# VH-VL binders against Calcium homeostasis endoplasmic reticulum protein (CHERP), part 30

Target 1, 141 residues: Calcium homeostasis endoplasmic reticulum protein (CHERP), of Homo sapiens (Human) (q8iwx8r149to289)
Amino acid sequence: ETQLDMNEFDNLLQPIIDTCTKDAISAGKNWMFSNAKSPPHCELMAGHLRNRITADGAHFELRLHLIYLINDVLHHCQRKQARELLAALQKVVVPIYCTSFLAVEEDKQQKIARLLQLWEKNGYFDDSIIQQLQSPALGLG
Key: E = the ipSAE of ESMFold2; O = the ipSAE of OpenDDE; V2 = 0.75 times the mean of E and O plus 0.25 times the DockQ between their complexes.

## First folded at step 22 (VH-VL; framework fv_utomilumab)

Design e5 (from c4 with heavy chain D57S, light chain S92D; at its last look DockQ between E and O 0.10; V2 from the best seeds 0.00; counts 0 for: placed apart)
Fold by OpenDDE, look of step 22:
Structure e5 (fold): chain C 141 residues (1-141), chain A 121 residues (1-121), chain B 108 residues (1-108)
Amino acid sequence: as target 1 above (141 residues)
Amino acid sequence: EVQLVQSGAEVKKPGESLRISCKGSGYSFTDYWISWVRQMPGKGLEWMGKIYPGDSSTNYSPSFQGQVTISADKSISTAYLQWSSLKASDTAMYYCARGYDYEPYDYFDYWGQGTLVTVSS
Amino acid sequence: SYELTQPPSVSVSPGQTASITCSGDKLGDKYAHWYQQKPGQSPVLVIYYDSKRPSGIPERFSGSNSGNTATLTISGTQAMDEADYYCQSADDYGTYVVFGGGTKLTVL
């Protein structure tokens, strides 16, 4: 099994964090899909995103921009029926969302909440996950 | 098929209140943002604000914040735009539009037929 | 506030290619959408996400976005294409929608 180069992944995440351009997000997304070769790889990528987003001291823009990446990946997973990557992201989305949501003021919370609305609309996650996301304070409990 | 049907033309005087409506059909009304767009006579499109009928979340353009109120009644799949006190400068065509996005940038795939609002003494 | 700038008017002869630009600060890093509006009618989406064409829109309509400028291109322009065209984008977080000032396309 080919080992993932997580430094390469981080190199792609950095411009997303810094600029959040559509090209940067696209590049990150494409890398993830090109390396989604096995369930362990999918989980490794998803876990890495979780770790970066939920890290203590992570600033709001880092969290929001990487969640935007996740949003694009989720959309693509649905279109391409990438079930393994979707499953991996489903395992980490609650701590990602809840940590990010609770760490900021109300005006910034709205920006994150918009993504939840989108995720509900598009049916990316099971109802049980959505319920956890709808109550961030309980989601981390 | 997806349709947005707006209420009829309005003729009002300055100081009067007004609420116009936009009724959605052919899709799940609670799952899509509805935006209101103003177009003054002979002018361009101006985004006013949007509402998510699913939870009644709203966002307003800074230019229209506090000037109008956007609301929705999901039980009848209807969005509203209302003024408490109209001004002559509110004379315009008003469109509702369905927002659609999978990414941070929303676009409008369906539009209402427009509601002409005329405010004059 | 974020602003999008369009030329007020563009003129083309039938069969020629029309190009309508939309400029904004780092617009190329964002997505641009385009709408067609004919007199007395509601706007119609003709391009979304820079270059995607909705069902029912002729293939002669195309879009691109790079740098600070998005471009709507109409190849083989027809008389029926005469209309106002508006570009649209949003702020960095998609919270606020912004339209360009509109371009009147005249087919001579």
Scores: ipSAE 0.388, ipTM 0.829, lowest interface PAE 1.5, mean pLDDT 93
Fold by ESMFold2, look of step 22:
Structure e5 (fold): chain C 141 residues (1-141), chain A 121 residues (1-121), chain B 108 residues (1-108)
Amino acid sequence: as target 1 above (141 residues)
Amino acid sequence: EVQLVQSGAEVKKPGESLRISCKGSGYSFTDYWISWVRQMPGKGLEWMGKIYPGDSSTNYSPSFQGQVTISADKSISTAYLQWSSLKASDTAMYYCARGYDYEPYDYFDYWGQGTLVTVSS
Amino acid sequence: SYELTQPPSVSVSPGQTASITCSGDKLGDKYAHWYQQKPGQSPVLVIYYDSKRPSGIPERFSGSNSGNTATLTISGTQAMDEADYYCQSADDYGTYVVFGGGTKLTVL
């Protein structure tokens, strides 16, 4: 009974992976909000993003661009007070961020670390989650 | 097709008020930020501030805070830039541009045609 | 206030490679975006996210960003590339938009 069109979701994710334009991001975000009907729906979407981003062999641009989708959704969760979608993303953000950070050498980590600075400033996560994000190897442990 | 269409050129005297407009079409107007950018004659681009028409949130460059008012009427997909008292130094081209609130997608993919404002005695 | 510094002008001959720099503290931690503005026209986005080209921008336009400096590179420069070029990024806190001072590219 808890159903989402994951083929439609993946069709929206591909332009984000390829180009990451603001129109591609906005389309993916709007789909997620339109389908955020219940906590299980929110958890399915968040889990799907986690699975795509943390997959062995996922390319850096795939990981980074899908994290940028998550970033836009987090911002709009605050504006719309979408507590259930926010909670679902909070459950998966640690493996998503830490896997992506550890998958590259320090010279590429700066773009990812910059995003954490912005998340701290915007108050998306409590101190416990932020501490795990700041220590990626421990956050996955 | 995404378009930003601005109001026509203005010739004003110092001390007068002015409101110029930027009408967006071809996209969901309330889902994107609109920025205003000044370009003084022979000079570069200066970001003035922006508005999110979805909730009327505004953000001003420190250089322009208190100098102008940015507003929007989402029912007609229009953003505004307003002065209560123009100065001769306000003579410039003013652009609206479609942007976003935060990194990383903080680039401007569509621009209005510009509104020339001339303020002279 | 965060500043982006560009050279005021760059001159190249047709067919040669032009490089336009944009310098700011730790600019490589953020993204640089680039705009072309021809006389009497609105700016046009030519590079976003340091190095990506929007649809319709010729392959001769490329970009990079590392350390304190982003660079717009135009290979095989043509007369139609003569324009002002602006870089753009965020300030240190990600709150405000910052433009570079602009570079006039002359193709002789």
Scores: ipSAE 0.730, ipTM 0.909, lowest interface PAE 1.5, mean pLDDT 92
ESMFold2 (binder alone), look of step 22: mean pLDDT 92; pTM 0.951

Design e6 (from c4 with heavy chain W33Y; at its last read DockQ between E and O 0.65; V2 from the best seeds 0.79)
Fold by OpenDDE, last read:
Parts: sequence; structure tokens; C-alpha cells
Structure e6 (fold): chain C 141 residues (1-141), chain A 121 residues (1-121), chain B 108 residues (1-108)
Amino acid sequence: as target 1 above (141 residues)
Amino acid sequence: EVQLVQSGAEVKKPGESLRISCKGSGYSFTDYYISWVRQMPGKGLEWMGKIYPGDSDTNYSPSFQGQVTISADKSISTAYLQWSSLKASDTAMYYCARGYDYEPYDYFDYWGQGTLVTVSS
Amino acid sequence: SYELTQPPSVSVSPGQTASITCSGDKLGDKYAHWYQQKPGQSPVLVIYYDSKRPSGIPERFSGSNSGNTATLTISGTQAMDEADYYCQSADSYGTYVVFGGGTKLTVL
């Protein structure tokens, strides 16, 4: 099995973090799908995003922009029935969302909460996950 | 380089049909969506609707629902805006613009040069 | 329906700071984007996601969004900045895109 190049992944994430342009998000999404060759690779990518987003000291824009990437990937996973990548993201979404939500000022929480509403509407996650996301303080416990 | 190139100006009479085009290049056409925006003479920008060329899913503004048809041919990276029966009030500049809505409140980063449509008897 | 309100016109002397407002219900909880349109030209994105500048846009352009009001600020305004400016957002959940009425900026 071919090794996943995490440096290449980080190189694609940086423009997303810095600018959050459409081209940057699209490039990141396409890379993830191109490298979703096995369940372990999917989990490595998802785990990497989790680690970057939940890292101590991560600034709000980094968290938000990478969650936008996740949102885009979730959308396409559902459309393409990419079950393995979707499953990998489902395993990390709770700490990603809850950490980000609790770390930001109240006036910016709506930007993250809006994504939860979208995820509920689109049915990306089961009820157990949704319940955890709806109570961020409890979700991390 | 990303470009949106629109078809040329149109002069039509009321009751005639019309289809104008917007061709994208320099990017993966099916990864993004195309919006159409109307600007009547001396007036502001009005969002008409959008199409996702990848699956041809379309959304219309309530003001334009049933008034126009938005379509796309992804094989040639082209989006279309068409009228079955033009009215004088359809006289306006029409722009296509590129979007990518990973965030619900999206923006348009590239615009076509516009197509002027004049409808008069 | 959701609406965005802009002043119809703003005037500024060269070198001074121009401020163009865009008002909408809970606009600060959404995003505001700004476009510049010069006569006979297509709109050009100058600010996205409230305060981000696309590549090629001068640093004198800045944006903010809080409460019900987004603001486009042009510091050190130049003659070339004379144009119509439109704010843009969407209604609830981003279903329908909404533009402001536009503001004509005149550089005296």
C-alpha cells in the first residue's frame, strides 16, 4: 500500500487556512478523495484534520476554514457514496466541532453552529453524533 | 487562468425566444456552480438563480421562478440562460458568475463580461 | 424576503476615508461580500467573508461586519475608486442570494 504523504496534505491545507478561497477548498477536497484508497488512509486524513483543528492554540480561522473543508468533503461523500471516507470523518467530527465551538467567542459561535444545522438537514450523521454536537460541553466529556 | 466568457449582445422583439451562454475555462467546470445575475439599465444587481453543472441541479430566485430556464452542458463547460417569450422588461445586462458553496453564504469570485439583451418592438 | 440596505451615494475627497454601509437583519451572523463595478464593466470582488481581500485588491480596501451592519472602508481613497459598490449576502440558510441596492461612490 502506498504511503500517504502528509506533508503534501499540509501544503494543501495551508492555503485553505490562510485564504479559504474556493480553489483552495476544491483542491483540498479533490486531494482527499484521490487519496481515500483504503480505510486506514481515510482515518489518517480525518485524524490529521482533527489534530490540526483541536490543537492547543489553534486560531479560530484555522478551525473554521478546515471545518469548511470537512463540510465540503461530507457533501461529496454523500453524493458519491464514499462510505469509508464518510465513516472516518464521522469518528472525528464531535471533538472537532465541540472544541471549536467552545473555544470561540460567543459572537462567532453562529458561524460554526450554522454548519451543524446544515449537517442535521443533510443527514450526514446519526442521532447519537447529532446529540453530542448539540451539546458541545457534554460532547467532549 | 479562470475565465467566464459570455455570448454576444442580443437584439430581439417581444415574444421571441432567446438563449445566452456562459463558457467557463481554466478550472474544473463541474466542481463549481454558475449563477446568473440581471442588471437592468441604470439599476442594481439581481440574483436570478444558479446551476450545478455536475448534476444540473438548479435553484431560482422567487422573482425569476418560471420566468427563465437555467441549464448547462458540462461537456463543453457551458451554462445557459433562456427565455421562451421575451418581454420588453427583460431588457438588461446579464452576468454569469462562479460560486462554490461549501459555506451557505457564498460569494462570486469570477464574473463574465456580461451579455446585453435588448427587447423592443 | 431578506433585504440589504445601502446608501444610494457616498462622496469623499481624494486621500480621505470612504465608508459604505450595508444593513440587514442579523447580517453579522451571516457573511457580507462586496463588489466594485465601474461604468461599462463587470462587477469585481473586493471583499469576501466580511473582511478578506482577494489577490490583487489594494490594502486600502477593508471590511467589517457586526450586528446588523457590514461596512466597506476605503482608506486613502483614489480617483480610480470611483464606482458603484454592492454588498451581497443571502437569506436564511443561504437559499437565495441577495444584493444590496448599491452605493455610488464619488471621488470629488
Scores: ipSAE 0.913, ipTM 0.955, lowest interface PAE 0.5, mean pLDDT 96
Fold by ESMFold2, fold request of step 24:
Structure e6 (fold): chain C 141 residues (1-141), chain A 121 residues (1-121), chain B 108 residues (1-108)
Amino acid sequence: as target 1 above (141 residues)
Amino acid sequence: EVQLVQSGAEVKKPGESLRISCKGSGYSFTDYYISWVRQMPGKGLEWMGKIYPGDSDTNYSPSFQGQVTISADKSISTAYLQWSSLKASDTAMYYCARGYDYEPYDYFDYWGQGTLVTVSS
Amino acid sequence: SYELTQPPSVSVSPGQTASITCSGDKLGDKYAHWYQQKPGQSPVLVIYYDSKRPSGIPERFSGSNSGNTATLTISGTQAMDEADYYCQSADSYGTYVVFGGGTKLTVL
């Protein structure tokens, strides 16, 4: 049985949503790595983030700031060679990015599109995933 | 709470080596980047480079690549900026500052008090 | 070599609104962060992520970023706000930190 304290996770997510300070991001990232005990644990955390970010009615700052948490975790997955957590995030990144991109107007889309540039530069995803991210309406199809 | 304490002022001659230090306290030193920033007398701020003490990942501004060495000793929560051969043009105030990573969170929320380096014959 | 351009100086009377600009190619795609440096002191963060205030920064400080220009705005400017102000962002590829040249705010 795979169990995580999702109340504790949400308590760490709230400061990220509110202010997105580096301290809040670091605390959320550290929690995720401390709880990345197995592939099912990684999938529960990634799925929780997907559910929060893609929920109908989620406001833009919630979506963006939680994507910034994912951005930090992706970077640290490369540092730590954390294959299982990276794989779990790769399974959910398309709905996360594409829903968030399509939910806002052009001025806010630029901040989101910048993330894709950084993710492509850093090599977090294969070409198939990158192509879906580059075509958000098709990525959700 | 968070503090960055730098080593004292230095008076050196051209060609000499120098290492200055920045000691972090009140936070998890290995979870954050330390950047070095130069400010020449009467001039603006110039980013020199940064280090992640957790794994020694180091990144230099192209303007400073090959001219300085940035390092850290995580066992004593200290970052270093080092010259192998000082020039008179290195006369400046040098700050350390706490960052995090690349975009978007690479802003500097805490700064050291500065180390004045004077290089003169 | 990405550059951020600021006016060298801005002057306002006490109580007026000061605006300090920071221009760079496609700066609105990235974030601008702002620092205050009073004479003889270290820089202090006053705005991050274009428009957010750290704890302890007065509400009269605000920021915006759109297109090629970020703006730091100080409403109800006080004598204590007299300082140098620097913007900071990433270069185009996101590899390096870049500071603007700085703006001296004079309250007279």
Scores: ipSAE 0.804, ipTM 0.925, lowest interface PAE 1.2, mean pLDDT 93
ESMFold2, look of step 22: ipSAE 0.698; ipTM 0.903
ESMFold2 (binder alone), look of step 22: mean pLDDT 93; pTM 0.953
OpenDDE, look of step 22: ipSAE 0.605; ipTM 0.886
ESMFold2, fold request of step 24: ipSAE 0.528, 0.782; ipTM 0.856, 0.922
ESMFold2 (binder alone), fold request of step 24: mean pLDDT 92, 92, 93; pTM 0.947, 0.950, 0.951
OpenDDE, fold request of step 24: ipSAE 0.907, 0.907, 0.905; ipTM 0.952, 0.952, 0.952
ESMFold2, last read: ipSAE 0.556, 0.774, 0.749; ipTM 0.867, 0.919, 0.913
ESMFold2 (binder alone), last read: mean pLDDT 93, 92, 92; pTM 0.952, 0.951, 0.951
OpenDDE, last read: ipSAE 0.895, 0.911; ipTM 0.949, 0.954

## First folded at step 23 (VH-VL; framework fv_utomilumab)

Design f1 (from e6 with heavy chain T30D; at its last look DockQ between E and O 0.69; V2 from the best seeds 0.58)
Fold by ESMFold2, look of step 23:
Structure f1 (fold): chain C 141 residues (1-141), chain A 121 residues (1-121), chain B 108 residues (1-108)
Amino acid sequence: as target 1 above (141 residues)
Amino acid sequence: EVQLVQSGAEVKKPGESLRISCKGSGYSFDDYYISWVRQMPGKGLEWMGKIYPGDSDTNYSPSFQGQVTISADKSISTAYLQWSSLKASDTAMYYCARGYDYEPYDYFDYWGQGTLVTVSS
Amino acid sequence: SYELTQPPSVSVSPGQTASITCSGDKLGDKYAHWYQQKPGQSPVLVIYYDSKRPSGIPERFSGSNSGNTATLTISGTQAMDEADYYCQSADSYGTYVVFGGGTKLTVL
């Protein structure tokens, strides 16, 4: 079966949640690229991030900082042409973004919405996904 | 442990060329952007441009486009700022700083010590 | 052509609270970062992501960002806090870095 050390992953995620420094983000991103060995590996990583971010009781800082990790990984997927990891993230981005957007007040929503602006500019997602992200209540179904 | 070490002060005449350097250590040099920042005597900080040494992707501030060249040699973990023909108005302190291409990561956590360039008119 | 505007100077008495503002169109949609620069030294990051302190920066430094204005706040200001302070953010499209003009903090 497809195996990843999720305890190691969570140990790298915690500094991102706490401080979101460049070094913390880079360590998490590098782990994800080093372990992106197959489509099922990529889907396990992406699903883990979705589960952490969309969990009931996840606080705003956790959600936002893990979305920033995803943002950095998306950028480097284009740089490295990592199609399988990009595809895995595309499958989970709607619940991740929409849950996080709807959980906060307008001032924090503006920080999250700016990521969508950047994602559109960079072409990470097709029009169907972008449309769902632009209408968060509809995106969650 | 992370360090950015710049080349020494320069005294030049107008019309001369110059290349100054910024050597990174203690981190994966190829994976972080290096920005160049000008500070004219008694003035503020001005962002000049940046490079990603991993693929040499380079972006310039509109104010500095065509005025300088930013480059890197990742085999020796070094970024460069270069003028083909210096002007007296290029007299300034020049810093390199470890940065990023896009928000939210666009802050500078490490700075070089600065290189003073003096161009005598 | 995105610009960040800071007051040229701010003066406070020791022990008082200093506030340094940084204004730009829709700055609250982005992040503001802050640097301290003492004479003859390189800038030092004191606040990132609007309000977070790097390791080693005292708790008396804090920050906020809302609307068009970010603010660096120094409570219990000390003589050693006398320096130039710069805000920094991205332009509207996230392509270019922009610095504010700088604020000289004087502690009298």
Scores: ipSAE 0.683, ipTM 0.895, lowest interface PAE 1.8, mean pLDDT 91
Fold by OpenDDE, look of step 23:
Structure f1 (fold): chain C 141 residues (1-141), chain A 121 residues (1-121), chain B 108 residues (1-108)
Amino acid sequence: as target 1 above (141 residues)
Amino acid sequence: EVQLVQSGAEVKKPGESLRISCKGSGYSFDDYYISWVRQMPGKGLEWMGKIYPGDSDTNYSPSFQGQVTISADKSISTAYLQWSSLKASDTAMYYCARGYDYEPYDYFDYWGQGTLVTVSS
Amino acid sequence: SYELTQPPSVSVSPGQTASITCSGDKLGDKYAHWYQQKPGQSPVLVIYYDSKRPSGIPERFSGSNSGNTATLTISGTQAMDEADYYCQSADSYGTYVVFGGGTKLTVL
């Protein structure tokens, strides 16, 4: 099994964090799919995103933009039936969402909550996960 | 370099059919969608609809639903806007613009140069 | 249908600050994007995601979004900034795109 280069991943995440351009998100997405070769790799990528997003002191834009990346990846996972990557993301989405949601004021919370609506509509996650996301204060408990 | 190049100006009569094109280059055509935007003379921008060339999924503005057809040929990275029967009121500038696939809050980062369509008797 | 409302025109003297507003239902919960269009030219993205500037856009352009109103601000307005400006957003799912009516900015 080939080793993932997390530095390479971080180098792709930085433009997403800073600019959140379409090209940056696309590049990040493509990298993730190109490296989703095994369940462990999927877990590693998902875990890395979780760690970056939930880190103490992470600013809102970092969290939001990386969640946008996740949203894009989720969509393409569904389209391509990439079950392993989807499963890996499901394992980390609750702390990602809840931490990000609770860390900001109401006006910013709404932007994050919009993603939850998309996720519900598109059926990316199990009902149990959705329920946790609907109650962020309890989701981290 | 990302570019959207549209077909040339059209002069048509009412009742005629028309298809204009927008060719993308410099990026993965399938990863993005193309929107069509109408601008009547001296008026504002009107979103008409969009197509995802990767799967040919299309969405229309309610105002343009059934009035036009948006299609794409991904083999040549080209999107199309067509009318079965033009009206004088279709006289306008038509722009194509690039958006990202299924981004929740999307914007248009690249635009075509526009295609002027003139419909008159 | 979802609508975005802009003032039809705004006038400003050179060097002064121009503000163009865009109002819509729950726009504060969404993102607003802004385009500049000069006569005979295609629209150009000047602000995306409420307040982000694309590469190549001068720093005098800024944006904000709160209280269901997005605002494009041009500080130190120059003659070259005279143009039509359009705000743009979408429905909650990003399926349907909506443009504002446009604002003609005149630099006196």
Scores: ipSAE 0.403, ipTM 0.835, lowest interface PAE 1.6, mean pLDDT 92
ESMFold2 (binder alone), look of step 23: mean pLDDT 93; pTM 0.953

Design f2 (from b5 with light chain S93E; at its last look DockQ between E and O 0.43; V2 from the best seeds 0.00; counts 0 for: pae E 2.4 > 2)
Fold by OpenDDE, look of step 23:
Structure f2 (fold): chain C 141 residues (1-141), chain A 121 residues (1-121), chain B 108 residues (1-108)
Amino acid sequence: as target 1 above (141 residues)
Amino acid sequence: EVQLVQSGAEVKKPGESLRISCKGSGYSFTDYWISWVRQMPGKGLEWMGKIYPGDSDTNYSPSFQGQVTISADKSISTAYLQWSSLKASDTAMYYCARGYDYEPYDYFDYWGQGTLVTVSS
Amino acid sequence: SYELTQPPSVSVSPGQTASITCSGDKLGDKYAHWYQQKPGQSPVLVIYYDSKRPSGIPERFSGSNSGNTATLTISGTQAMDEADYYCQSADSEGTYVVFGGGTKLTVL
């Protein structure tokens, strides 16, 4: 099994962090799908996003923009029935969301909460996951 | 560089058919939605509908449903807006714009230069 | 049908701050985007994701949201900022794109 180049991934994440343009998000998404060749690879990518987003000192825009990437990936996972990548993201979405949500003030929390609403609406996650996301203070365990 | 280039101005009579075009370049044409937006003289922007050139999936505003047809030819990276029978009230500027399927990405980051359509007897 | 409401016109003196509002049902749960259109020109994206500026847009442009109202703010307004401004979002289902009625900003 070929190794993923996480540096390449980070290079694609940086424009997303900085600008969050559709082109940047699309590039990141396409890379993820191109490298979603096995469950371990999917988990590696998901874990990497988790690590970046939940890192101490990560600024709000980094967290939000990478969650925008995740949102787009989730959308395409559903359309393409990419179950493995979706499963990998489901494993990390709770700490990603909860950490990001709890780290900021109410006005910024709303920006993150909008994504939860989309996720609920589109049915990206199991109910048990959604319940955890709805209670960020408890979600981190 | 991303560009949307639209066909030239049109002068038509009521009852005539018309198809205007929007050609995209500088990006993967099939990965983004193209929307059409109407702007009547001295009026605001009106979203008409959108198409995904990748599979020609289309979505129309209720106000424009059945009034126009949006299509695309991905082989030449071109989207179309057409009327079977023009009315004087169709006189307007028509813009194509690069968008996306769903929130939050449903903003238009690139616009065509517009096509002026004048319909008069 | 879902509607976004903008004031038809806003006037500001050069150097002052202009605020253009956009209101809609449950807009607070949605995303608002803003466009600038000068006479004879195509619209230009000036704010996306409520408050994000595209590359090339001056820092004096900012966006915010409170409740069901999105606001485009132009600090230190310049003559060149005179234009029509449109907010944009989606309907409740996210199926249809919706524009506000537009606001004519006059710099006195």
Scores: ipSAE 0.850, ipTM 0.940, lowest interface PAE 0.6, mean pLDDT 95
Fold by ESMFold2, look of step 23:
Structure f2 (fold): chain C 141 residues (1-141), chain A 121 residues (1-121), chain B 108 residues (1-108)
Amino acid sequence: as target 1 above (141 residues)
Amino acid sequence: EVQLVQSGAEVKKPGESLRISCKGSGYSFTDYWISWVRQMPGKGLEWMGKIYPGDSDTNYSPSFQGQVTISADKSISTAYLQWSSLKASDTAMYYCARGYDYEPYDYFDYWGQGTLVTVSS
Amino acid sequence: SYELTQPPSVSVSPGQTASITCSGDKLGDKYAHWYQQKPGQSPVLVIYYDSKRPSGIPERFSGSNSGNTATLTISGTQAMDEADYYCQSADSEGTYVVFGGGTKLTVL
């Protein structure tokens, strides 16, 4: 049975949500890599982030700061060859990005859209996923 | 405690080579970027470039591309800034600073004490 | 080519509010960060992500960023706040780090 301490995860997420410092991001990322024991563990972590970010009550800074955590994790998945964690994030990135992009006005959308440019440059996702991210309303439906 | 400790002041002549260092401690050195910043006497701060010591990925400001070499030795948690041939106009204070790769993360939360490089005939 | 413009100097009396501006094309679409540099010392981060304070920075330091202009505000200015202040952001494409020219804050 797959077990993760989600209270511990949320305790690390809260400083990211509140301040988004380098050390807060690094602590959350390190926890995720330390607990990425199997594909189901990776899917639990990725699903938890999706649930937090896509919740109707989530405010913009929560969504943005947790997407910054995902961005850091994606970068380190390539460096650490963490295929299973990368695959888990690939399964949830479309609802995460598209919900967050559509929830705000153009000024804040630009901060989110810069991440897509970086993700394209770094090759984290295949063409099908990128196409959905580029058309957020279509990507959700 | 995060610390960036730089090598001591240098007095050089034009045409000489030089390598200055920045040693990081109190954090995971290979997981953060190190930037180099120049400050000419009486002038402001100028970003020169950065390195990710974990894999030696480097990025240079267009103003400094080809004029300096940025490198790191992760086994001793040290980043380097190097000139192959110094000019008098290289006289400045040089800082290393800890950063992160990604927009919007690029700010510098910790700075070295600076290395004064004086290049004169 | 992307440039961040700051006034060269700002003077205030102790206890007054100082405002230091940093202007760049569409700077509000990015983040602005601020550094304090006292004579003979390294820069110190005082504001990041437009308006957030690192641990240990007094509450009298605040920041904002909208349109083309970011502003560092120091309320209740003290003699110890006398320093050079630099804003920092990214260039127009978001590829390179750019510093403003710096502002000398004088507390008289």
Scores: ipSAE 0.553, ipTM 0.859, lowest interface PAE 2.4, mean pLDDT 91
ESMFold2 (binder alone), look of step 23: mean pLDDT 92; pTM 0.945

